VH-VL binders against E3 SUMO-protein ligase nse2 (nse2). Designs and how they scored, part 2

Target 1, 250 residues: E3 SUMO-protein ligase nse2 (nse2), of Schizosaccharomyces pombe (q4pir3)
Amino acid sequence: MSEAQLKTSLEALSQNLLPGNQNHCSFDFQLKEIDDSIKQVIKCALVAAEIKNNECLDMLDSGIRELLDAKQRLLLMQQSVDTLANKTSENISDFENKSLLDIYTQIFKELIQEYEEKSDYGKYGTQGEYIEFKKTIWHEQNTDGSDFPSMKTFFNVMNTEEQEADEVMVYSATFDNRCPLTLQPIVHPILSTACNHFYEKDAILSLLNPTCVCPVVGCEARLQRSLLKEDEILERRLRRAQEISNLKEA

## First folded at step 4 (VH-VL; framework fv_ontamalimab)

Design a2 (from o4c with heavy chain G33A)
Fold by ESMFold2-Fast, scan of step 4:
Structure a2 (fold): chain C 250 residues (1-250), chain A 120 residues (1-120), chain B 112 residues (1-112)
Amino acid sequence: as target 1 above (250 residues)
Amino acid sequence: QVQLVQSGAEVKKPGASVKVSCKASGYTFTDYAINWVRQAPGQGLEWMGWISAYNGNTNYAQKVQGRVTMTADTSTSTAYMDLRSLRSDDTAVYYCAREGIRYYYGMDVWGQGTTVTVSS
Amino acid sequence: DIVMTQTPLSLSVTPGQPASISCKSSQSLLHSDGKTYLYWYLQKPGQPPQLLIYEVSNRFSGVPDRFSGSGSGTDFTLKISRVEAEDVGIYYCMQSIQLPWTFGQGTKVEIK
């Protein structure tokens, strides 16, 4: 293939698989369909919990995990296309006379293997959709106002000596964006590099004298100004969560 | 059982101070903020402010700013509202209500209310 | 401050008939996180308020399915499909998008 043909092929692939293209094969369209299915599973879980049908709840749990796996697979396919496009745009000559499909397949294989090697907690326990699914069942079955327990109680966590900090929930239509200090939705996020928790910027900065303990429940990280960073990716994810919510309601 | 239990009724003269308590039980006190909401006789609900039980961070309604102090004692799982320089228009039932820091239900558990009467 | 306006202020309904309450906010209650911070509370005579609906349309635990919430942006509705005697009381909408938290003036529901 010539350099021009390679660029044309990459542009065509990007247009068909990346966001912003209004086609039936669009990743955005496919993600919306999966998200709508997840919402339906959560609605069914509320009814099943109300009538105390444990068999149905077990089937719904399996179903939502399969939907989350499918969603992640689509996101990794999209990431693989982006990775391929970036690599070939940097060093086009390195990829001349090579199969773009073979290169894509190798990138995707590596990413999906990484995901499949995660524990069940790593795959589902930090996903906003799965958390909302579990909260919906819990609150229906515990009508006295009892607190929803830690997500870790629903999983067998392998590390018993040195517990790992929970991953930051950064993307989902059910993304929890409420600041632990102000109890308001976060407008100007700031991220802790020590524990990966995030807060309303002015609120957390006002607690520093010159240090403070992370206000997130269960977190013992000691914070100081140098560990707090503004994160453009987090800001984009918070904005994107609203867009995804709007798509699911459309 | 999750509950908030408030201190008993108070009768005060104008210019006095009142301190209302709100004792939490049946849940992890430090996972919630405590809101204070008052209701004058025959009137609607008016938000006074809230305090985070985790770190003591507070926010007060402008109408009572400078006259109110909210505190929380984590060792006894008790929140307090101290209102100073009482006026007759402070006569109301005062409620405490919990609000989850990570849970988006709003004020899901309320105390029974404390009647504060300010009269000369 | 965000102003919450309820209509009507009073309703007298025959048992088994539907009731509808409107709540309008002076500003949008939709946050950039995609959530709408609108709640409905019921205060029965001599009792503290109790949560009925959170985030516009979600019934709180133990709330009968005859209660439903709907709306978006600045316009919200609470519906009771068939009013029962135990539904008597004052209904309040509330916003928690912006401090101070603010309530509507309340809607009194009575049985005919």
Scores: ipSAE 0.000, ipTM 0.422, lowest interface PAE 14.2, mean pLDDT 78

Design a20 (from o4c with light chain I97D)
Fold by ESMFold2-Fast, scan of step 4:
Structure a20 (fold): chain C 250 residues (1-250), chain A 120 residues (1-120), chain B 112 residues (1-112)
Amino acid sequence: as target 1 above (250 residues)
Amino acid sequence: QVQLVQSGAEVKKPGASVKVSCKASGYTFTDYGINWVRQAPGQGLEWMGWISAYNGNTNYAQKVQGRVTMTADTSTSTAYMDLRSLRSDDTAVYYCAREGIRYYYGMDVWGQGTTVTVSS
Amino acid sequence: DIVMTQTPLSLSVTPGQPASISCKSSQSLLHSDGKTYLYWYLQKPGQPPQLLIYEVSNRFSGVPDRFSGSGSGTDFTLKISRVEAEDVGIYYCMQSDQLPWTFGQGTKVEIK
């Protein structure tokens, strides 16, 4: 392999592993499957919380952690390829006679070891998906108006700096219940799987002919009917947000 | 078992109308749009239009605009294409096709096709 | 309308040999969302079209890895690394960047 051929091959490999690349699917598809599985676990958790099935909730907690581990492993594989490509592009001659697989393996090993050495809190306590999982369970089981506690409540943590960061992240979250199209509180939500924005169902679906561009400012995602899905967790959150808003207004 | 099953072959005279049906099963009918595509004998594929199974919104190809009506019956999970004032150049196999699922864009599930022959 | 042009219109391949089909669009298929809405379909004799490749290079579920798609802008290629008897049929590229959705003329693949 010539230096030029090697460089071109590494650049192509890096492009093919990047999420969101125009001509790329392999890892984007796998990541999307994991994300969909996580959403399904959260929906199952809502039901398990309603019936107070703690055994099922424990199993779902283990399951979502395994899915998050798998997701992180894929992301670190992509990062390892990018790191390899950048190292070889700086001085391709230094790598001509070396096993690229061995170099990749070493980079990946170092990154995955760093992740695996994190505490459970470090792995899951700051992840948006896991926070959503815990919030979903909490809100279902605590209908008395109690605020969602710090994520550190669910873990044994000794680091004060990490605790401060987590509390800001959890309690500073804002939830906007207004539709970008109607400018009114959403009554029947629908979620875009293309961009994760949500809308009043009838309003967004009326714009399809057969496609439209997401109406959220700065979002260029193309929408079609098959990409717009009802989400029962979002629906419950919007209902709760509206109830709280109505109480404050009164 | 996601599938689209179409009505049987039709033979019509010029000036007549034809109504082709497309019955969906194995998925939530209103979650996907339905495309209609035709293929003249020995020719390629030509898009005819689209309908929303949810609200009945339609978009028709210019060549058939004014002669075609697409409808959807949610109670029977069936889409219809009604083409009127038939001409000999409307002779084709007519396909219904579901819009692609999530990350699979385009058309992912197709009916078996309905042969429409227009001859005097 | 966007015109899709395929070359060649027909080809005969010895089993196990590679095949390559080109598709050219009259304008860029890059959408404002950064995606390229190009697809490849296979129509086997007597059957409706079936999806092979979506968004230029992504294999649809169940499609063998001997099929690969590539390209950008206006120039796209479908490759079959080792043609099998079951790959016989007419291949179509399609764009859904702009209405009306349009297809290439088709490429007939036959076994020698």
Scores: ipSAE 0.388, ipTM 0.782, lowest interface PAE 2.9, mean pLDDT 82

Design a21 (from o4c with light chain I97L)
Fold by ESMFold2-Fast, scan of step 4:
Structure a21 (fold): chain C 250 residues (1-250), chain A 120 residues (1-120), chain B 112 residues (1-112)
Amino acid sequence: as target 1 above (250 residues)
Amino acid sequence: QVQLVQSGAEVKKPGASVKVSCKASGYTFTDYGINWVRQAPGQGLEWMGWISAYNGNTNYAQKVQGRVTMTADTSTSTAYMDLRSLRSDDTAVYYCAREGIRYYYGMDVWGQGTTVTVSS
Amino acid sequence: DIVMTQTPLSLSVTPGQPASISCKSSQSLLHSDGKTYLYWYLQKPGQPPQLLIYEVSNRFSGVPDRFSGSGSGTDFTLKISRVEAEDVGIYYCMQSLQLPWTFGQGTKVEIK
């Protein structure tokens, strides 16, 4: 979102604060248009996944994120209007010497900054529309009945000291930069698409003859070369985990 | 377009060796293993072995163990099968076949075959 | 080695009629991962084998829906609901549960 776009949108929205405005469903109309657009993106993603067009899938991923940002912006604009209305009724003297637009702009600026500071997982990973988008692509690409993985696997989720123990335990393996085979920090990661476990590339590939069972305790997945893929999201997550580990050692 | 293209027919004397090539195109060569399967005239299919295009690891059928060497050249995306000490019962069509795509697990793309005839 | 046995060895089918081929393995093809490593291939005259069915019942890309696979454990069946001229050839079942990978002896399908 740009400041220029924000300024233009706020100038249009400020007219809805004036007495006598009859467009009570302007937010509902815009939200419906965004929801319809999201549905079209998901339909296009199904086709792109079927023909294995990864460039198109990347564009659609960017597009759905932008649509979700636009949706949140509209919801925050509505919240800002509601906040302004409540402040006006409680503290009418605070607005005596100030423009309604200036007060609205400050409220909205504070709310949008909070949203923009969220991680990608915080913005998109828990949204039903984005989850459906990812599930649609997954099921089309994985016709063998494999289970849809946790949404956290699509994002580089960073551990914090404030996270609850259960959450840390549940996905600790995704932040662990050590290979289960070598017990060393992973340099060249490779991900099993059969079980979502990951390893040092050379270590796991040396076990293939032509197949092996996943070395992670309790995992029965049978592996072969074609199921082991390099993954950019995994690489970013492991690099981030290593950076955090290095900082704690200082 | 994914394809495997094999070298031409060979006629050899007993005791000689033959080297069959299998050139891959249309996919990342090192992401799939290559199987070798042969078919004697009028007979069924017989698995000969497998090679990793990534690290060169091999696994050979016991019937040909000690006489076969499989290799892969990543710079040319070509797999090779070298069979030594040829006997008349090695006469067959030799196929290379890619290990299955992702979750398919079997062999999904096959070369056109190379006829090897061993006769005196 | 796992032995794969096909029945019948040959069959002649009137165009448009169904065909059924049986494949039996000497031991279960079920892996501890829950998957059954059984495949069906078609070898048309003068051509290399082509994959028809993977993991017992899944049609490979481009394979017509008149082909269907079924079975579990040691007993498997390939069915063609309406045999067409292009379906002529030798059908092979294959297992990849255990090395060496082994094939059935083949079933020749011909038009009457």
Scores: ipSAE 0.400, ipTM 0.787, lowest interface PAE 2.8, mean pLDDT 81

Design a22 (from o4c with light chain Q98E)
Fold by ESMFold2-Fast, scan of step 4:
Structure a22 (fold): chain C 250 residues (1-250), chain A 120 residues (1-120), chain B 112 residues (1-112)
Amino acid sequence: as target 1 above (250 residues)
Amino acid sequence: QVQLVQSGAEVKKPGASVKVSCKASGYTFTDYGINWVRQAPGQGLEWMGWISAYNGNTNYAQKVQGRVTMTADTSTSTAYMDLRSLRSDDTAVYYCAREGIRYYYGMDVWGQGTTVTVSS
Amino acid sequence: DIVMTQTPLSLSVTPGQPASISCKSSQSLLHSDGKTYLYWYLQKPGQPPQLLIYEVSNRFSGVPDRFSGSGSGTDFTLKISRVEAEDVGIYYCMQSIELPWTFGQGTKVEIK
């Protein structure tokens, strides 16, 4: 092949690796598998917390951290490919003078080192999945209405005013099992992914036309069917709250 | 694989009725609403209405209200749009489209379209 | 009804060059929940519309990063940084803050 044909082929390859191209490399399947595994760990944590199996909870904590590390590694690999594609697109001579694999390896090595140098709080403390994991365990173990503490309390981190912006919002642990629409204890809960409020399923779905505003006082969230999901953890929490309520009445 | 598959083309006389189907696959049918949108030849998009696959609640555009009925059959995961008293200006490609998921508030998955021709 | 007005109505672009489409709504699309209910769709010849951008600036799954959305209130813009042959079609903005859902009249993008 001529040098001109080779140059054209390399330019086409560089173009195909650009992030905006539908042929770019992705780990969507692998990321979905990890996300599904994380969801299963959280479900297992609820059961383990319910039966007060601290050994199992420790194993699940280790497991979810490993899954989050694996997820981040895949995201950094994608970022490394995107960075390589952009670099070769901007300066094709870099591709001609260096091995594509060597350039990739250097980019990935730098990114993964930055991640590995983060504290445990930096790696996991701000991740939505890990926060949900910790919150699920905490609420199951603390049924007295105590507030969910700052995520920093689960890590060896000094709580300072300079880091206050990074604090997890303080949540009220008062668990209200009453539906804002029916004014009765919820039997079949459904959760809003837009505002994290929950309702009696048939009641809220009857208001959709195709949308409605969340009925919780002070909430402006707009709801539609696709944003309302059944949640196993919420169902278990509501069932437990109702059992406690019934016990007190007896 | 999430997809919506619509019924085939229809040719109708003025005053007749047409029923277009939209079969859903690859997702839980009752978790999403279905929109109907039409497009007259060479013209833009016009929203016709919405139906809840969960409870059958509907909301129709004013222009077609009184002539349209939308239904959903959960046993076959199929939505239907029945348009009555057809006029020549109802000639259009009719699309069904699913509500967006999570933070995608628009319509995210569309059927291939059903051509309805109303001619004398 | 909220009226959506697009400019230009047609645009001829040399491959690799940028394109810009404007969309103006007759009323603000900002909801009290802080979200702006503005979307961009592309209808390729002979195909149904496909979602490109939701909530003003967010690319839908699989949409190339050469597409970007911006704007606020009543004025919105869709930009294509480098138009490719597969980008040919009619682009529509849409609002879903108020029923009926309404679309702009469309902008035809074609290659010179």
Scores: ipSAE 0.394, ipTM 0.778, lowest interface PAE 2.8, mean pLDDT 82

Design a23 (from o4c with light chain L99D)
Fold by ESMFold2-Fast, scan of step 4:
Structure a23 (fold): chain C 250 residues (1-250), chain A 120 residues (1-120), chain B 112 residues (1-112)
Amino acid sequence: as target 1 above (250 residues)
Amino acid sequence: QVQLVQSGAEVKKPGASVKVSCKASGYTFTDYGINWVRQAPGQGLEWMGWISAYNGNTNYAQKVQGRVTMTADTSTSTAYMDLRSLRSDDTAVYYCAREGIRYYYGMDVWGQGTTVTVSS
Amino acid sequence: DIVMTQTPLSLSVTPGQPASISCKSSQSLLHSDGKTYLYWYLQKPGQPPQLLIYEVSNRFSGVPDRFSGSGSGTDFTLKISRVEAEDVGIYYCMQSIQDPWTFGQGTKVEIK
């Protein structure tokens, strides 16, 4: 097999092993579809937690885990192709007498097995999307001023040397519910997609002419109406923060 | 039902002005902006500008800056585009379009269009 | 101004066959917020444009699953997995990352 023949075969292998090839869907598109589905599951979890539908919450938990598994499978397929390409470029002579598909299949098998052997905590407990999902449910169900617990609380994890402090640091942080423009607690939040800062809706909209610079100290983002959106999760967090603040003052 | 309904066709002489209306229904008018987009016969789409129905702020494309004025009347949920000093190359179908819905960006609901013909 | 360039400008498709339209922007449409401000519209004969895809790959409400969008940075693609008679019209890509909002020149799709 010549070097040119190997390169041609590697290109064909990449195309044949990508999911959705029959439907002419790109790998990036499929990954984006999964990410969007995860966001929708989290939005549904807000409603289900609010109306205390535990059966729905259990289904949503299973659903988000399946979506995360699918996402990881797609990422490992890409990693397997990259690994194959790197090995082939480093020592092309080692692969002249071997099936590229068989080599790819073995690389993927090893990577997916490693993932599948992880505990539920290892698969989901450190994923930002799953943490946000659990945090969203917890905040709706616990209105007594309790802090969000460690992610390990939701899993039966064995005591190990690798216990992390990161979750405690992240979820002990105080959420600032004050508007940078009005210096008052936010009642109707609006989020800047340009800089991820948020404001009292009426206050920031009144500054647009038709654009303005973000009023947060040190932020140079230029804002316009199309970059400002309402966010259900942000609204719930602000309502929660206000309730906690009111309890502390009482 | 969310809907934008525009005024009827206009025929104007060069140098005249035209004022196109866009009446919104089925949503809170002040929560969305209105974009104006035109299309000359057999040509593509050209953005002209937008207005915030919330505070009346506007932004116009440089090509029409100085000749266009966009306004919004919250009492009637109606946006207007007034284009002055008309030239033959202003002959087009003029569309109003709502700036996104919650969780979307760009123009999601369009009016039916208003044909403006400028001829001598 | 950001320039949007579409290829091809026209294509004739046998019913049930796939179609692909490319859109290239003169500048990246990726914002620091992680979102890409790229949209696809369809204008059917005698009708106003209608939104098909928002933020690169999200189908708008009521849009059939045979439509898909992909891409990143400056290179984007709209795909129709199996073209139907109702898909005839002119397709436009659009960017809204900066004013003025700009459209591609359009791609005419017609049935053989």
Scores: ipSAE 0.000, ipTM 0.392, lowest interface PAE 16.8, mean pLDDT 78

Design a24 (from o4c with light chain L99F)
Fold by ESMFold2-Fast, scan of step 4:
Structure a24 (fold): chain C 250 residues (1-250), chain A 120 residues (1-120), chain B 112 residues (1-112)
Amino acid sequence: as target 1 above (250 residues)
Amino acid sequence: QVQLVQSGAEVKKPGASVKVSCKASGYTFTDYGINWVRQAPGQGLEWMGWISAYNGNTNYAQKVQGRVTMTADTSTSTAYMDLRSLRSDDTAVYYCAREGIRYYYGMDVWGQGTTVTVSS
Amino acid sequence: DIVMTQTPLSLSVTPGQPASISCKSSQSLLHSDGKTYLYWYLQKPGQPPQLLIYEVSNRFSGVPDRFSGSGSGTDFTLKISRVEAEDVGIYYCMQSIQFPWTFGQGTKVEIK
């Protein structure tokens, strides 16, 4: 392939994969099929929880994790193609004597390795579909009005004091501790279990008549009192962030 | 066991007031709102209003606006609905009902109902 | 106010036969959050209403699998695959997308 032909092919690939091009996403059908399958697993989980079939619930848990892995694999394949298109369009001369397939394969291997090295909590514990799956089972098994626990409880995540201190340090450096409603540092945090956003407790509760839409830009989640929970880990992170901020001003 | 227990039947004259109570048990009272729904004899369900057990915020149906007051006493886990200037068309069974946690305003637990009869 | 219209208003069903109830809303019940705020309740004789279906198609805890809900936008259906004696009562659809919350007129289901 000549350099001019390679450049033309890579520019065409970049155009087809860039946001705003109607041909950008070739995996829409596959992603929809996976999402539909996940919804069906959640419906099956409700039935299994009703009849207290723990063996079936364990199989469904494995199944939804496999579906989430498949979904992530498709997203990483798309990201790999986007990465390849962007790299080659920025400097074509770096790739004129290399196999595009080999370059793609290397990009994909790096991304999939990062995903596969994540803990189970990192892979599934923060995914909306998996959270919905766990909530569905929890509420069926706990009809006495008990609140849904932290997702970390399902993964046996043992946060040592040092790990929590390191996590707080990272959050202190990059963590936005301001309430989206008051624009002030949060004193009494409350967490939305519907969208994982957090607010000053009294500010968000004052908007409930009986519901409100999450005030975070781009978030369409509808909130009600029962979905807003106090989070002890978040409280500790915010307290430490404020203490560090105060020390820096001294 | 999550339940809502309402006060007993009332017979009132036109122009009088009635106050119905709804005592909650088996859950954290302040985490859920309470809806009030009425049903006239042989008729369907009519939503009257909602109250937050946390901050006392209320939202009333237009038909009863100005005649109704809903309150919640967190010390006794009891919600109240006070309806004034009673008319014969206020004759109904009045229900309190808890909003459901993940069911997004679906009413998952209902009281047994309080019959209010308004007659001369 | 959003008007909820049920059809039919009354059904006499032979035991073991299916029943179907329609509910139509005057406005779409689909919220921008992707959820549809449509519910089905059953009121058995002498009892308060009980939740059967939430968010169009999800069965509430303890509700038998013979009950199913479907629909989208403004048109919704509740189906009972095989009606049993304990299913006798009045069925109501309800919307909670907009205040005031409104119910359909109710559908009376009787065994014949």
Scores: ipSAE 0.006, ipTM 0.443, lowest interface PAE 10.0, mean pLDDT 79

Design a25 (from o4c with light chain L99E)
Fold by ESMFold2-Fast, scan of step 4:
Parts: C-alpha cells; sequence; structure tokens
Structure a25 (fold): chain C 250 residues (1-250), chain A 120 residues (1-120), chain B 112 residues (1-112)
C-alpha cells in the first residue's frame, strides 16, 4: 500500500467513527436488531414464567446470552476500529509497512479474548438487559413482593469460602436450636424471608390470621404463609448444631 | 393464569340472605388471603373484610359486622361471603380479591364481580 | 377510619398528554416496618379494579412504565406520562395500614 492509500484509509476510518455521523456504515442497525430481539425474549420470558414452563425459560436464558454475546462482539469490533484509529494517528510511520487489517485483527483478538475469559457472571450478570430479563422472571414467579436477589445467586458464584464463613458465623451465633414459640429444639424448620428468623413449622403456621407479627422479641416483621419457606441451608445448619450437641452429650 | 371466578348475579328481597362464591385457580389457594370489596351503583369501592384460606380466620369491617360470614373451602379452592339481613343499601357489585403475599401488595388479582340487587 | 381524598374527581386528557392524580390521607401511611401502605388501582369500564402501584412507587407486574407513583406520609401522586385510550377509567388510591382498608372517592380519566 502506498503512503497516499494509507492516508485515505485512515481518513475513511476516522469518518466512520465520528460521533453523530449517521450516513456512514456502522453497526447501529445490527445493534438495534439485537436490542429488539432481546426485548422480545424478555416478553416471551414473562409468558413462560407465568405458565411455569421451565424448559422454555432455560431456552430463553440461553438465547438472551447468545444475543448479548453477539452485541458485545459488535461493540468490540467498533472499539477495535477506534483503537486502531487512535494508534495510527499517534504514529503513522509505525504502521506504514503493516496491513491495517492485520493490525485490526490483532486488536480485536485481544479484546474478544478478554471478554471470553470472563466468567458467566462477568459477561451477563452485570448487563442491564440480562438483569431486566432475570427481574421479569423473578417478579412473575414471586408475586409476593420478595426482593430481587443478588445476580450472583443465578450463577452459583457464592464463594465457597464466604458461604462456609457465613455458615460458621450463623452457627456460632446460635448455640441453642430452639424454636421461640415451642421452646423445644426445632424438628421441622421454616424460615421467614421477611426477617430471617426461623421457627418450628406447625407452630408458626398456626399463628397466621392470615398474618402475624414475628414472635421473636423485638422483631416487628409482619408474616404470612408465602413469606415462610423451607430453606436447605438453614436445615443443614440446624442438623450440624444438633450433631455437635449430640456429640457433646455422648 | 391466576384467576378468581365468582358466582352469578342475585336478586333478593330486604331481610333475605345472599351467599357469593369465589373460585380460585392457578395458584396455591392456602398461601393467600381473600378480601371482599363492594361497589354500590355509581359509587366508589368499600372494603368488607378478609379471610385466611390457610386457617379460616376472618376480620370484618364494622359496617357489616354481625351480618357477614366469610368462609373458605380448601378442597374446592373456593371462598364464600354470606351476607344476612339484606337492606336496599347492600345493592352493589361484590368483588373477591386475592391479598398479595406481602401485606403491602394489597389486592393483586380480582374476581369479575357479582351483582347483588336488593329491592322490595 | 383513615380518610383518603383524591383530586381532581375527573379530568379529560388529550391523547399523548400527561395526567396527574393526587391522593391525601388523613394520617400517615408509614408503618414502623419502614413500608408505606399506599396502592393505586385502575377500574376500566365494565371491569374489576386492577392493581397499578403498590407501596407508593412500585409498578405491579405488567404495568407500563408510563405509570409512576410518588409521595410520602400523607401526600401521594400518580402520574401517567402520556395517556393512551386504554388508560380510560376510574383511578383509586387505597390504604391498608389500618382496618378498615379505605379507598379514595376515585378520579375519572377520559379522552376528550
Amino acid sequence: as target 1 above (250 residues)
Amino acid sequence: QVQLVQSGAEVKKPGASVKVSCKASGYTFTDYGINWVRQAPGQGLEWMGWISAYNGNTNYAQKVQGRVTMTADTSTSTAYMDLRSLRSDDTAVYYCAREGIRYYYGMDVWGQGTTVTVSS
Amino acid sequence: DIVMTQTPLSLSVTPGQPASISCKSSQSLLHSDGKTYLYWYLQKPGQPPQLLIYEVSNRFSGVPDRFSGSGSGTDFTLKISRVEAEDVGIYYCMQSIQEPWTFGQGTKVEIK
């Protein structure tokens, strides 16, 4: 390529990247098509969640992730072009003996590798569209007004170290696994999602009229049946506490 | 998918009783309370009371206290409102409405309404 | 009983224009649990009421984002950013902090 051809190519590249240039070829149309598709997936997810079709929800989750990957790829292609333009404008002579396409390809490879090395949480868990998708499904399936959980819960990204530390902390805070209502060791635990207090299942359910105030001293949380859930982590913590109590008595 | 379907219109004489049904579908009936709200012709909404589908406990508005009984049949997922000693001012459309899982959701799903006309 | 007062009682809106409805309670709707027990309902002609807004400002599932609620204590507002034909009906505010649960007298919204 001659120096004149290189200058022409750089001018064309700069023009294509100018803010507000609506007449130059860009990925705006493709990005709009992807955004429209994402909105349609979210709309379909609402219906699938309403009819409790988990197979369809799993397919829609895969689909929105693919659309987000495609969107990110287009954005990284635009960033690669911008990076190339900035790099060549700083030192044109460094690129005189190199193919612009080869330089672009290397920049793009580096950016896409960075994206592909991210965890699923890093790729999708922080994206507004995916958060909206998950919130839409959550609110349809949890009409009880339960707070939308941390996005990390959808990716199994609970650090095992943090989860184990929380289990130890909760256990250490609770030396007696006694129900506040029965004053007996809990056999069938149920957890309040409103205040995180726990009770013997039958005892708390019998207090509902159809609501009650949490029986734990100082707690003013209002409870109803839908806020009371069986919780596997709580069950494991109580079993662990009972094992230790039994071991000490032995 | 979640819906409440009410019984048909009733015409009653003063002093009679009326029993309106509200059949729930598309959700776990015992997880939600059922509210009853009425609307006189051309007037606003008036809350009458609620019932727990779980344990059958009820609270009634003072205006109808002593004349109303709310019940729930968990085997048929149906709530009932029985209003006695009917007066002309009981003429209204009666709605059943599901109490949201959290108290602060209010009433999130409503039946289509049952017109009760009390006339001499 | 807590009295709920709405203003205006009726309003006629050109399609695409905004609408605003005020609701005032005779006492605070803020509970000691930190929640404000105020709701907005829409009753379309010939239909039962439908929930629009719960706890002052939260849109119920499926409610378009042109609807927004705001306020605190005793003064609350429902806004429709651009009124559409399907928004015609009577709007009610409601409180559930104290029994009996009470509604405002209603605001009739119509196109004309």
Scores: ipSAE 0.000, ipTM 0.394, lowest interface PAE 16.0, mean pLDDT 78

